# VHH binders against UDP-N-acetylglucosamine transferase subunit ALG13 (ALG13), part 4

Target 1, 122 residues: UDP-N-acetylglucosamine transferase subunit ALG13 (ALG13), of Homo sapiens (Human) (q9np73r231to352)
Amino acid sequence: LFRKLTAKDASCLFRAISEQLFCSQVHHLEIRKACVSYMRENQQTFESYVEGSFEKYLERLGDPKESAGQLEIRALSLIYNRDFILYRFPGKPPTYVTDNGYEDKILLCYSSSGHYDSVYSK

## First folded at step 1 (VHH)

Design u3 (framework vhh_7uia_1)
Fold by ESMFold2-Fast, scan of step 1:
Parts: sequence; C-alpha cells; structure tokens
Structure u3 (fold): chain B 122 residues (1-122), chain A 121 residues (1-121)
Amino acid sequence: as target 1 above (122 residues)
Amino acid sequence: QLQLVETGGGLVKPGGSLRLSCVVSGFTFSSYWMAWVRQAPGKELEWVSSISSGGSSTYYEDSVKGRFTISTDNAKNTLYLQMSSLKPEDTAVYYCAREGYDILTGYYDYWGQGTQVTVSS
C-alpha cells in the first residue's frame, strides 16, 4: 500500500475521491456538487444526522472552504457504488466506513490532522 | 534537464515578510498544477498552497490564508509565494513541487531543493 497525497485544503476528501475515481484531483468540485445534490434528493435518509437546518448544512457543504466527513462518505458510497475503506494507523487494519456490498472500493487514508489522502495497492 | 529552483528564503522577525520564487525549466509550466510544500524541523511534509495549471484557481492551507499569496508569471516560468505576517510556526524548508498525474508514483513528481525560512526574534 502507498499513499498519494492530496492538496491539504477543506476539499481534501473530495480530492482523494476524485483521485480514486478519475486519477486526478481536479474533479473535486464536481464530486462535491454531486454529493450535495444526492443528499438533498435523499433528505429523509440524511437529515437525522444533521443538527439544525438541513438546507443550511447543504449550503455550507457546497462551499469548497468547508470540510466534509463520514456523512458525506456514506452518500458518496451510494452515488458511486463503491464501499469506503479508511486507513488510519500504520500497521493496523483499516476501518470499513461503508459496507453496502459493493465489489469496487475507494481506499482512503485519514491522518490525525483530519486530512484525507488516496491509497493504492500495486 | 527538468528543474525547479527555489530562492528567497532567509531570516525574518515575527510579523515580517518574504517572497519565495521558484524558477522552472524543462516543461510547460502552465500545463501543471504547482504547489508549495514545507517541512518544519522534525515534522512531516505539510502542503501550503497550490495554483491550478491555468493560474485561475488558488488554494491555501487554513493556517496561511490571508497571510500568504501564491502566484505565477508564465512568461518567466516562475512560481511565487508572497508571505506576510510571518510567525515562528512558519519556520521550515519550503519546497516548490509539480503535481503529478501518474497515480502509481505519488502525488508530487518533481521537487526543488528547498529554501530555508526562519522566523525568530
């Protein structure tokens, strides 16, 4: 396993996913937009995980200066038909963030600073 | 033949300013995303800022937003980092890096030698 570093900004989750899907980080804004749209269309599924106004949460999520996390990973799993595997600690087994039964995976690394990078096995 | 050369580092007092330059040769500068990455003594590499291949989009690590400005001069194949309101925490070796497209070789495919920035009184 090796880690491909993403730009260390608030869009790092979407950058890491862009890299897994398209071999390039440049599609991170499109992925963010797809995530926001999917969550809005499936409000009943996601609304209970958000404190306060769901619409205001999505407005913030649409801003590339806002970070994303586990809730967005669950939405992206359903959008792209992939389960997310998250590596957190060297030498430890990964966390299966989603387990929807998808054969294809997205492999991410999560650092202690809250940053997401892509992971590849060769 | 492909080379990135950083200059402009030095010693400054807290609150001071420095302008880092990275002169690029051997490739079409405007075709690649470019980044500044730093490494403080005893710490991991930390991304600081990136600029898109066309120069139209810039991105910054949260701790440097409002203090650092990344820019390019495509005619001179030069990447800049204007640093203001410098803090002791900004002390690091600053590297100019080209963002790679090869998913098997890691994120940055070419690096400069680095330039030392020291912020102390």
Scores: ipSAE 0.000, ipTM 0.141, lowest interface PAE 15.0, mean pLDDT 81

Design u4 (framework vhh_7uia_1)
Fold by ESMFold2-Fast, scan of step 1:
Structure u4 (fold): chain B 122 residues (1-122), chain A 121 residues (1-121)
Amino acid sequence: as target 1 above (122 residues)
Amino acid sequence: QLQLVETGGGLVKPGGSLRLSCVVSGFTFDDYAMAWVRQAPGKELEWVSSISWSGGSIYYEDSVKGRFTISTDNAKNTLYLQMSSLKPEDTAVYYCAKEWRYDSSGAFDIWGQGTQVTVSS
């Protein structure tokens, strides 16, 4: 397993997912937009995980300068019909962030600095 | 504590040369491949070059091939990037990064603080 680096910015989750889906980081803004749209359309599912205004949360999430995380991963799993596996430490087992029963996976790694990169096998 | 310290950046004129250094502490290079990556203002992160600690596997991005040379000094635990024939397009912050392998021991996802390279007249 190898790590493919993503741009060191607030869009790194969407960049890492773009690499997994399209073999390129350049689609990260489209993925961010899809995530915001899906969460808005499914507010009842996601609003309980957000403190305060859900609409304000989505407004911020739409800004490419704002970071994303586990809640967005759960939405993206449903959008793209893939389960997310998150690697954190060399030699340690990964975390199965979602387990929706999808056959296809998205492999990510997460650093202690809060950065997401893509994972692939040779 | 795991640390990467990049040095060697600066202002240089087109056609000039610089040597970047990355001193590594807290893990053994033999467990990892090392990379140089860069980010120009307003642009996406670009991989530049990678080397295994043994020096046996070396790769370059097409735009720097023939101009840049990646190397290691095992005794000093240091990674180098020798840059020649620099162009304005090479202007970026350069980062030292660990090419992570899940089966390897050590610290995960180490990035240095970066060193600024500016190529202008």
Scores: ipSAE 0.000, ipTM 0.123, lowest interface PAE 13.4, mean pLDDT 79

Design u5 (framework vhh_7uia_1)
Fold by ESMFold2-Fast, scan of step 1:
Structure u5 (fold): chain B 122 residues (1-122), chain A 122 residues (1-122)
Amino acid sequence: as target 1 above (122 residues)
Amino acid sequence: QLQLVETGGGLVKPGGSLRLSCVVSGFTFSSYDMAWVRQAPGKELEWVSSISGSGGYTYYEDSVKGRFTISTDNAKNTLYLQMSSLKPEDTAVYYCARGLEYYGSGDWFDPWGQGTQVTVSS
């Protein structure tokens, strides 16, 4: 396994996913927008995971300076038909964040600083 | 203050053995995964092995499986790497690292200490 670094900013989850899908980080804003739109259209599925106003949560999520996490990973799994595997620590197996039965995977690394990078294997 | 001190390197002939030690201070040893990474002259850092904080899970790069054994002594806050059947290709500076990220490549690690030199030559 080796790690492909993403830019150190709040869009790093979307950058890491862009890298896995398109071999380039440049599509991170498009992925963020797709995530927001999907969650809005499927509010009943996601609103129970959000404290307070779901509308305000999505308004913040649409801002490139706001970070994203596991809830967004669940939405992105359904949008792109891929299950997410997250590597966190040397010496431990990865976490299967989603298990929707998709054949194709997205492999990410999550550091203690809250940063996401892409992972590749030979 | 966090400190990692690597020792145990030296000159050894092919087929020989060495045991590396890393004494850790400044954090609760058993709460972190630990790793050994190495850097050959003029080359990038390469992940070698890691062990979970519990000591129950060990992982090795394919080229060292069956030859190297990683272990810990939590009472002494010490990480070990027992190296057997050494090859010229194992010549490198060896560093220990607190495992914040899981990789098969050492290019993503920032070593904490000066490391310990292992030279395998006749």
Scores: ipSAE 0.006, ipTM 0.134, lowest interface PAE 11.2, mean pLDDT 79

Design u6 (framework vhh_7uia_1)
Fold by ESMFold2-Fast, scan of step 1:
Structure u6 (fold): chain B 122 residues (1-122), chain A 121 residues (1-121)
Amino acid sequence: as target 1 above (122 residues)
Amino acid sequence: QLQLVETGGGLVKPGGSLRLSCVVSGFTFSNYYMAWVRQAPGKELEWVSSISSSGSTIYYEDSVKGRFTISTDNAKNTLYLQMSSLKPEDTAVYYCATLWDYEGRSYFDYWGQGTQVTVSS
């Protein structure tokens, strides 16, 4: 396994995913926009996981200064047809965040500070 | 907290030389294998070289053997990569990494922002 450090900003989840999909962090804003659009189009699926106004949540999520997490991972799994595997603790098995039956995976590392990095197997 | 800061990258012509440095903090060299890993635009990560904490065990990727030299300065807690006879295909962001043992295998765990090396005329 290789852990590639993502930029230490609020877009780190989208940066780590960009790295897995496109071998570059540069597409993180496009991925964020795709996530927002997908969740809006599938409001009935996602709104029950959001406390308060769903529209205000998506408005905030569209801001590059806003962090993303597990709910966004579930949406991104469906958008890109990949299941997400999170490495949280050294020496421990990873967590399968999604299990939609997709053959292709996205491997991420999650730190206790809420930061996401990309993971590669050689 | 573990921090690795890479410097020394830049623009160089084919056949030129550069020396990359990585200053490490939050751990001591005596307990870790260190590595250089690079990523060219649009490509996957590529391992370049590794060195043991004692400096006695060194490995290089075949494409850089004889051209690159990895070394450490334990007093400065710094890892170096001396690069000579640079080629356009060496153009990449270079990252400093520690080797991480997970489930009985060694993996790279790097925390630096990287340093850009561009080889062009």
Scores: ipSAE 0.000, ipTM 0.132, lowest interface PAE 14.6, mean pLDDT 80

Design u7 (framework vhh_7uia_1)
Fold by ESMFold2-Fast, scan of step 1:
Structure u7 (fold): chain B 122 residues (1-122), chain A 123 residues (1-123)
Amino acid sequence: as target 1 above (122 residues)
Amino acid sequence: QLQLVETGGGLVKPGGSLRLSCVVSGFTFSSYAMAWVRQAPGKELEWVSSISDSGGSTYYEDSVKGRFTISTDNAKNTLYLQMSSLKPEDTAVYYCARYTEFWSGYPYGMDVWGQGTQVTVSS
């Protein structure tokens, strides 16, 4: 497996997913918007994972300067019909973040600094 | 020819310090993430620490956090491991390794290894 680097900014999760879906990081803002819209439309599914106001959480998530994580991965799995496999930096086995039964996968690498990169085979 | 040469090991008392060096040749050092891995007598390989190709990100096994520091000197093609507060449990042969652009093999995507340097912590 090869780690394809994403830009080092708060949108790195969406950039890594954009790379897996479209072979380009440029769609990260569209993916972020899709995530926010999906979570808003499925509030009952996601609100229990959010402390405080769900509406304010989504308002922040819509800001490209705000980072995203595990909860957003769960939403994106359902949006794009792919299960997520997360490779952590060296010495750790990969984690199956979602297991919704989807054939297609999205492979990500997560570093201790909170950064997401895309993963693919040669 | 790809080559990693580790030096700096030796016999040290508990609480002591050592600095390990790994001199790299045959590839562009700054293009690869690097790691330190160790093997104690009769035990399996254990990952110790890694550093990104930029040197901006470092990672440590829990038992060495706060005691060991990994660093690079790109001008000298050298990887370092500064070890402090050494314990008898740190006794092992220490290897430096290069991460490949492909995450293949064991341990965890490392494709070039040195011959190792022995660290012994005893009184």
Scores: ipSAE 0.000, ipTM 0.114, lowest interface PAE 14.8, mean pLDDT 80

Design u8 (framework vhh_7uia_1)
Fold by ESMFold2-Fast, scan of step 1:
Structure u8 (fold): chain B 122 residues (1-122), chain A 122 residues (1-122)
Amino acid sequence: as target 1 above (122 residues)
Amino acid sequence: QLQLVETGGGLVKPGGSLRLSCVVSGFTFSDYYMAWVRQAPGKELEWVSSISGSGGSTYYEDSVKGRFTISTDNAKNTLYLQMSSLKPEDTAVYYCAKDTPWYIDSGRFDYWGQGTQVTVSS
């Protein structure tokens, strides 16, 4: 497995996903916007995972300086019809973050610093 | 035995330019991703830019895109960071770092140098 680096900023999850979907990190803001819109349209599904105001959470999530994580991965899995596999630890199997039955996968790795990079096999 | 030596820091006015250099010894850096990481006074380490050792792939933090250029000279085993349009918020100690294998959960970088101070003020 090989790691393809993403810019180490708050948008790294969306950058890593952009790389997997489009072979370029440039679409990370469009992916972030799609995520926010999807979660807003499906508030009942996501609201229970958010502490406090859901609308304020989404306002914050729309800011490229704001980090994203597992909740956003759930939304993005449904948006792009991909299941997410996350590698975290040496010598350990990856975590299947989603298991929605999609054939196509998005492979990511997650560092202890809260950073996401793309993973590919070659 | 493994050593990274940074040079090129200094005092510049806002809008100025500096070129940082990192001479690598004890390993062939073309086999690894190399990075520039900085630490401003009282702040955590911030990743700035990464490059494949051969120079084929480059990555930048959003705040430095269009202003900084990372490059390598494989014959000299040297990593560079060309910094332009410098801002007071770029003031930091800049470190050259060897990127860690993606499968390591103990951190992103397994080695870095002593650093070089960049101060942007007037």
Scores: ipSAE 0.005, ipTM 0.151, lowest interface PAE 10.3, mean pLDDT 80

Design u9 (framework vhh_7uia_1)
Fold by ESMFold2-Fast, scan of step 1:
Structure u9 (fold): chain B 122 residues (1-122), chain A 121 residues (1-121)
Amino acid sequence: as target 1 above (122 residues)
Amino acid sequence: QLQLVETGGGLVKPGGSLRLSCVVSGFTFSEYAMAWVRQAPGKELEWVSSIYSGGGSTYYEDSVKGRFTISTDNAKNTLYLQMSSLKPEDTAVYYCARSEYLPWGDYFDYWGQGTQVTVSS
């Protein structure tokens, strides 16, 4: 396994996903926009996981300076029809963040600093 | 008794070359990623390069790519960093580090004592 570094910014989850989907980080803003739109269109599914105003949460999420996490991963799994596998700890098996039965996967690495990178096998 | 011992640092003029060595004991290279990490005075640690011999892969920070080459000699338990086209900005203490993390991770569990590299006219 090797880790493909993403830019160290708040869009790193979307950059890591862009790299997995398109072999390029340049689509991270489009992926962020798709995530926000999907969550808004499926408010009943996601609003219970958000404290306070769901609309204000989505407005913040649309800002490239806002970090994304596991809730967004669940939405992105449904958008792109892929299950997410997250590597966190050396020598430990990864976490299967989603298990929707999709054949295709997105492999990510998550550091304790809150940063996401893409993972590839040789 | 795990040890990492760096040598090869020194004073060099801009455009010069140096070869850093790190002799390790107490573990095998194939089970770990090995890295060079540097720190200039008053600045944060900056990852420079990693090698994962178990996977056969090398990785470089953008600012050193094409100028530095990381390699191992498994028979000698030694990690190397060949540095060329050195710049004043490369002045730092260079540390050899070990990680079980993915080849270019930010997690390093053991470090050497460091070797000083000074690039100055």
Scores: ipSAE 0.000, ipTM 0.138, lowest interface PAE 10.4, mean pLDDT 83

Design v1 (framework vhh_vobarilizumab_d1)
Fold by ESMFold2-Fast, scan of step 1:
Structure v1 (fold): chain B 122 residues (1-122), chain A 119 residues (1-119)
Amino acid sequence: as target 1 above (122 residues)
Amino acid sequence: EVQLVESGGGLVQPGGSLRLSCAASGFTFSSYAMAWYRQAPGKGRELVAGIYSGGSTSYADSVKGRFTISRDNAKNTLYLQMNSLRPEDTAVYYCAKEYLRGDYWFDYWGQGTLVTVSS
C-alpha cells in the first residue's frame, strides 16, 4: 500500500477524495460543494444524523475551514458511486465505511486525529 | 438516548466458543455501522470486527477466520461469534455504534462483557 499525503487543513477529506477521483487535490472545493448540494437535496435522509439546525450544519460544511467526516462520506459514496475503505490502525485491516454494493472503491487513510490521506494499492 | 447492552461473556476453555450479543436502542439500528472492540488487561482498546449497514464486514488479523460479526436489524441486535478461542482473546468486549463526526468512527456506549479464556 502507498499513501499519498494531502494538505494539512480542514478540507483534507475532500482533498483525499479529489486525489482518488482525479489524481489531484485541486478539486476539493468542487467535491465539498457537491456534498453540500446532495445533502440539501436529500434532507430527509441526512437530517436525523444532525443535531440542531440542518441548514446551519450545511452552511458550516460549505466553509473550507470546516472538517468533514463519516456523514459526508456516506453522501459522497452515493454521489460518486464508490464504497469507502478506510485504513485507521497501523498494521490492521481496513474499515469498510460504506457498503452500498458499488464495484469501485475509494481508499483513504485516517492517520491522525482529523486527518485523511489517499491510499493506493500497488 | 442511545443505549448498547453487551452480554454473552464468560469463562471458557482454550479452543472453545462463545457468542456475544449487543442489544441496541435509542436510534435507527439498521442505518448505522456497528463494531466490536476489546480491551485486554494492561492494553489499549482495539477494533476486533466491524459490520456496515449493508452487511459488509471487516476483521482484525488476529481474529480473522475465527470470529464472525453479524447483525439482526429486525431485533436491533449485533452479534460476535467467537470460535477457537485463545488465552490472548481474554478481554472486556465492547459494542460500538458509528460516530458520524469527529475524531472517532465509533463511540462506546456499552459497559462491556468480560471474556476469560483459561483452562
Scores: ipSAE 0.000, ipTM 0.206, lowest interface PAE 11.5, mean pLDDT 82

Design v10 (framework vhh_vobarilizumab_d1)
Fold by ESMFold2-Fast, scan of step 1:
Structure v10 (fold): chain B 122 residues (1-122), chain A 119 residues (1-119)
Amino acid sequence: as target 1 above (122 residues)
Amino acid sequence: EVQLVESGGGLVQPGGSLRLSCAASGFTFSEYAMAWYRQAPGKGRELVAGISTGGSTSYADSVKGRFTISRDNAKNTLYLQMNSLRPEDTAVYYCAKWLPYSTDEYDYWGQGTLVTVSS
């Protein structure tokens, strides 16, 4: 397995996904926008997982300085038709964050500090 | 100024094949991920296949193993090879810049090309 490092900022989840999908981190803002739009269009599915105002949650998520996590991974799985596999170091078995039945996977590495990087098997 | 011109659609019997082409102009084709979308009557548009700038491909589960997306950067052309066609593949097919979420506001779409699969 090879780890491809992402920029150390709040957009690291979207950067790691951009790298997996497009071989470049440059699309991270477009992926963030896609995530916000999808969650807004599917509010009934996601709002129960959010404390407080869903509208305010999405306003914050739209800011590149705000971090994203597993709720966003669930939305992104449906947007990109990929299931997400999360590798944690040191040497633990991966976590299947989503299992929607998609053949294609997005492989991510997660550090204890909350940072996401891309993972490649070749 | 961005133009995408699809061609290659037609009527085929189940199990048949078609090759779609998309001629791109008005932007630096090699710098953009590209995709094929389709829209069946009464349905929303759905992503069929995508290809990154580096050539990595992605497919909807319904077409995986049957369709192949490819690009020719020298010719500014995107292709979709469709094999083992099924009646449920009947739709208007569009090429577009591949955005993470398909929207009218961000997608630069062509006129589309109709694919009809009928016994």
Scores: ipSAE 0.000, ipTM 0.145, lowest interface PAE 15.4, mean pLDDT 80

Design v11 (framework vhh_vobarilizumab_d1)
Fold by ESMFold2-Fast, scan of step 1:
Structure v11 (fold): chain B 122 residues (1-122), chain A 123 residues (1-123)
Amino acid sequence: as target 1 above (122 residues)
Amino acid sequence: EVQLVESGGGLVQPGGSLRLSCAASGFTFSSYAMAWYRQAPGKGRELVAGIYSGGSTSYADSVKGRFTISRDNAKNTLYLQMNSLRPEDTAVYYCARDTWYIESGGYYYMDVWGQGTLVTVSS
């Protein structure tokens, strides 16, 4: 397996996903926008996982200075029809973050401090 | 530079036992997780057993209770003790190193593979 670096910023989840989908990190803002739109359109599914105002949560999520995580991964799995596999520790098996039954996968590495990178097979 | 060399394969009757060895060189063996994989003719490679640098182990359901993975860090050697062998255990067995390292310009999770050792279980 190959771990490809993403920029060290709050958009790293969307950058890592952009790399998996398009072989480039430059689409991270479009992916973030798609995530926000999907969650807004499916508020019933996601609002119970958010403390406080769901509307304010989505306003923050739309800002590239705000980080994203597991809730966004679940939305992105449904948007792109891929299940997410997350590598956290060298020598340990990865975690299947989503199990929606999709054949295509998105492989990510999650490091301490909340940073996401892309993973590729040799 | 880094090398893994398997040995100990051979022909054995059903119910028999074999012990595979993997000699590692070119890296600090004690710092890495190690694993045994196998590949039957015409099939993909599958994980048989893993052992992490801290000593915890994992096994495929098909071999639990029959196979034991172990390591000797002083000898830079990985072992697989195979008991109660079955015809369906027939495969080439591979030693692998699971590791992450940082290279200029990127990160790599490298699976270093040995050349394999053939195990045939037949009457």
Scores: ipSAE 0.005, ipTM 0.122, lowest interface PAE 11.2, mean pLDDT 81

Design v12 (framework vhh_vobarilizumab_d1)
Fold by ESMFold2-Fast, scan of step 1:
Structure v12 (fold): chain B 122 residues (1-122), chain A 120 residues (1-120)
Amino acid sequence: as target 1 above (122 residues)
Amino acid sequence: EVQLVESGGGLVQPGGSLRLSCAASGFTFSDYWMAWYRQAPGKGRELVAGITSGGSTSYADSVKGRFTISRDNAKNTLYLQMNSLRPEDTAVYYCAADLSYYEGTPYDYWGQGTLVTVSS
């Protein structure tokens, strides 16, 4: 396995996913917008995971200066029909963040600094 | 592009000191484990010293008490301070980065090396 580094900013989750889907980080804003739209359309599924106003949560999520995480990974799994595998700790097995039965996977890694990068076995 | 560039090698007399530097670019240096390896003529590469992202250090028995590994995350630079050098320390010294999440994996990025010769 090797790690493909993403830009160190608040959009790093969407950058890492863009890299996995399109071999380029440049689509991170489109992926962020798709995530926001999907969660809004499926509010009943996601609102129980959000404290306070769901609409204000989505408003913040739409800002490229705001970080994203596990809840967004669950939405993106359904949007792109891929299950997410997250490497968090050197020497430990990865976490299967989603297990929706999709054949295709997205491999990410998560550093203690709160940063997401892409993972490849190439 | 991940890049590691060593410097500071040279000829030194037994008992002398050298400080090696490794300038890192193309990755978030502070998040990764770094190491110094060396390879003497006719021998394989051996781990000399390692430092984790959190700053914990480890040393080969042959250099413990004489060498000090350190990192400067603001400068993306790894250092090896070598004191009380011995002829058997003569080797090419390599900077290495572990960009894998797997413990025990060989360090997957290497510099080109810097030669250290300890001789009268």
Scores: ipSAE 0.000, ipTM 0.116, lowest interface PAE 13.4, mean pLDDT 83

Design v2 (framework vhh_vobarilizumab_d1)
Fold by ESMFold2-Fast, scan of step 1:
Structure v2 (fold): chain B 122 residues (1-122), chain A 119 residues (1-119)
Amino acid sequence: as target 1 above (122 residues)
Amino acid sequence: EVQLVESGGGLVQPGGSLRLSCAASGFTFSDYAMAWYRQAPGKGRELVAGITSGGSTSYADSVKGRFTISRDNAKNTLYLQMNSLRPEDTAVYYCARDLYSWGTYFDYWGQGTLVTVSS
């Protein structure tokens, strides 16, 4: 397994996913917009995970300067029909963040408290 | 060695308040998401509240508006402020280290503290 680095900005989750889906980070804004739209259309599924106004949360999520995380991973799994596997610690098994029964996977590395990179097999 | 030690549980009347604390040691507390979960007698475990390393919070619908999760990174301590307590909040409350945030994976948890809400 090797780690393909994403740009160190607030869009790193969407960049890592863009890299897995399209072999390029340039689609990160499209992926962010897809995530916001999906969560808005499925408000009842996601609203309980958000403190305060769900609409204000999505407004912030639409800003490319805002970071994304676990809740967005759950939405993106459903959007792209892929289950997410996170690698963090050497010697520990990967974490299966989603288990929706999808055959195709997205492999990510969580290398700090806010940074996501893409993972590929040799 | 990772250690999580809960305190602050007790007997309280309906409508009362309690504050739970979790003292963390053996790891860099500020790097990890943390969570509170509970288990009532004869019921399954329920995730109550989560807080990320950056301070973003999430709550179960059953406690939203009544409970507040917070953290003090300087003291390596996690808190749960519980207001407007109801008999159905009676449970053992556990502090847990959430590896990826918001209940995704608990790799360590404490021994728990009992909260009883009864008149």
Scores: ipSAE 0.000, ipTM 0.117, lowest interface PAE 15.3, mean pLDDT 81

Design v3 (framework vhh_vobarilizumab_d1)
Fold by ESMFold2-Fast, scan of step 1:
Structure v3 (fold): chain B 122 residues (1-122), chain A 121 residues (1-121)
Amino acid sequence: as target 1 above (122 residues)
Amino acid sequence: EVQLVESGGGLVQPGGSLRLSCAASGSIFSIYAMAWYRQAPGKGRELVAGITSGGSTSYADSVKGRFTISRDNAKNTLYLQMNSLRPEDTAVYYCAAEDYTLRGSYEYDYWGQGTLVTVSS
């Protein structure tokens, strides 16, 4: 496994996913937009995980300066039909963040500073 | 290939200081990115601080301003200076040599045996 670094900004989750899907970080805004649209279209699934206004949450999420996390990972798993595997500790097995039964995976590395990078086995 | 041996752990009172050392042997120390991890009872291992081969540092938010990671390539040694220690810093501290380059593998990372730090009055 090797780690492909993403830009250190609020879009790092979407950048890491862009790298996994398209071999380039440049599609991170497109992925963010897809996430916002999917969550809006499936409000009943995601609304209970958000405190306060769901619409205001999505409005904020659409801003490139807002960080994304576990809730967005669940949405992205369903959008791209991939399960998320998160590597956190060197030499230790990863965490299966989602387990929806998808054959294809998105491999991410998470640092304690809240930063996401891509992981490749080859 | 690389062997890591931690030392410097012990019992300290809240507000006290400790300096941890990690002695590396085997391969050339200077080429590795190094890190300190910790594991409290019942918790998973968490990254505390990292330092690249070039000396750039990173810290977990919980330790910023209190802990300082450094390396001495001439002595093949990694250090963690811990100041203003708190009870929540109680954990086994592990030294790790990490290869985050294009061919790194988690299975080939090098770990020390750990050193216990207890912060208690």
Scores: ipSAE 0.000, ipTM 0.095, lowest interface PAE 16.7, mean pLDDT 79

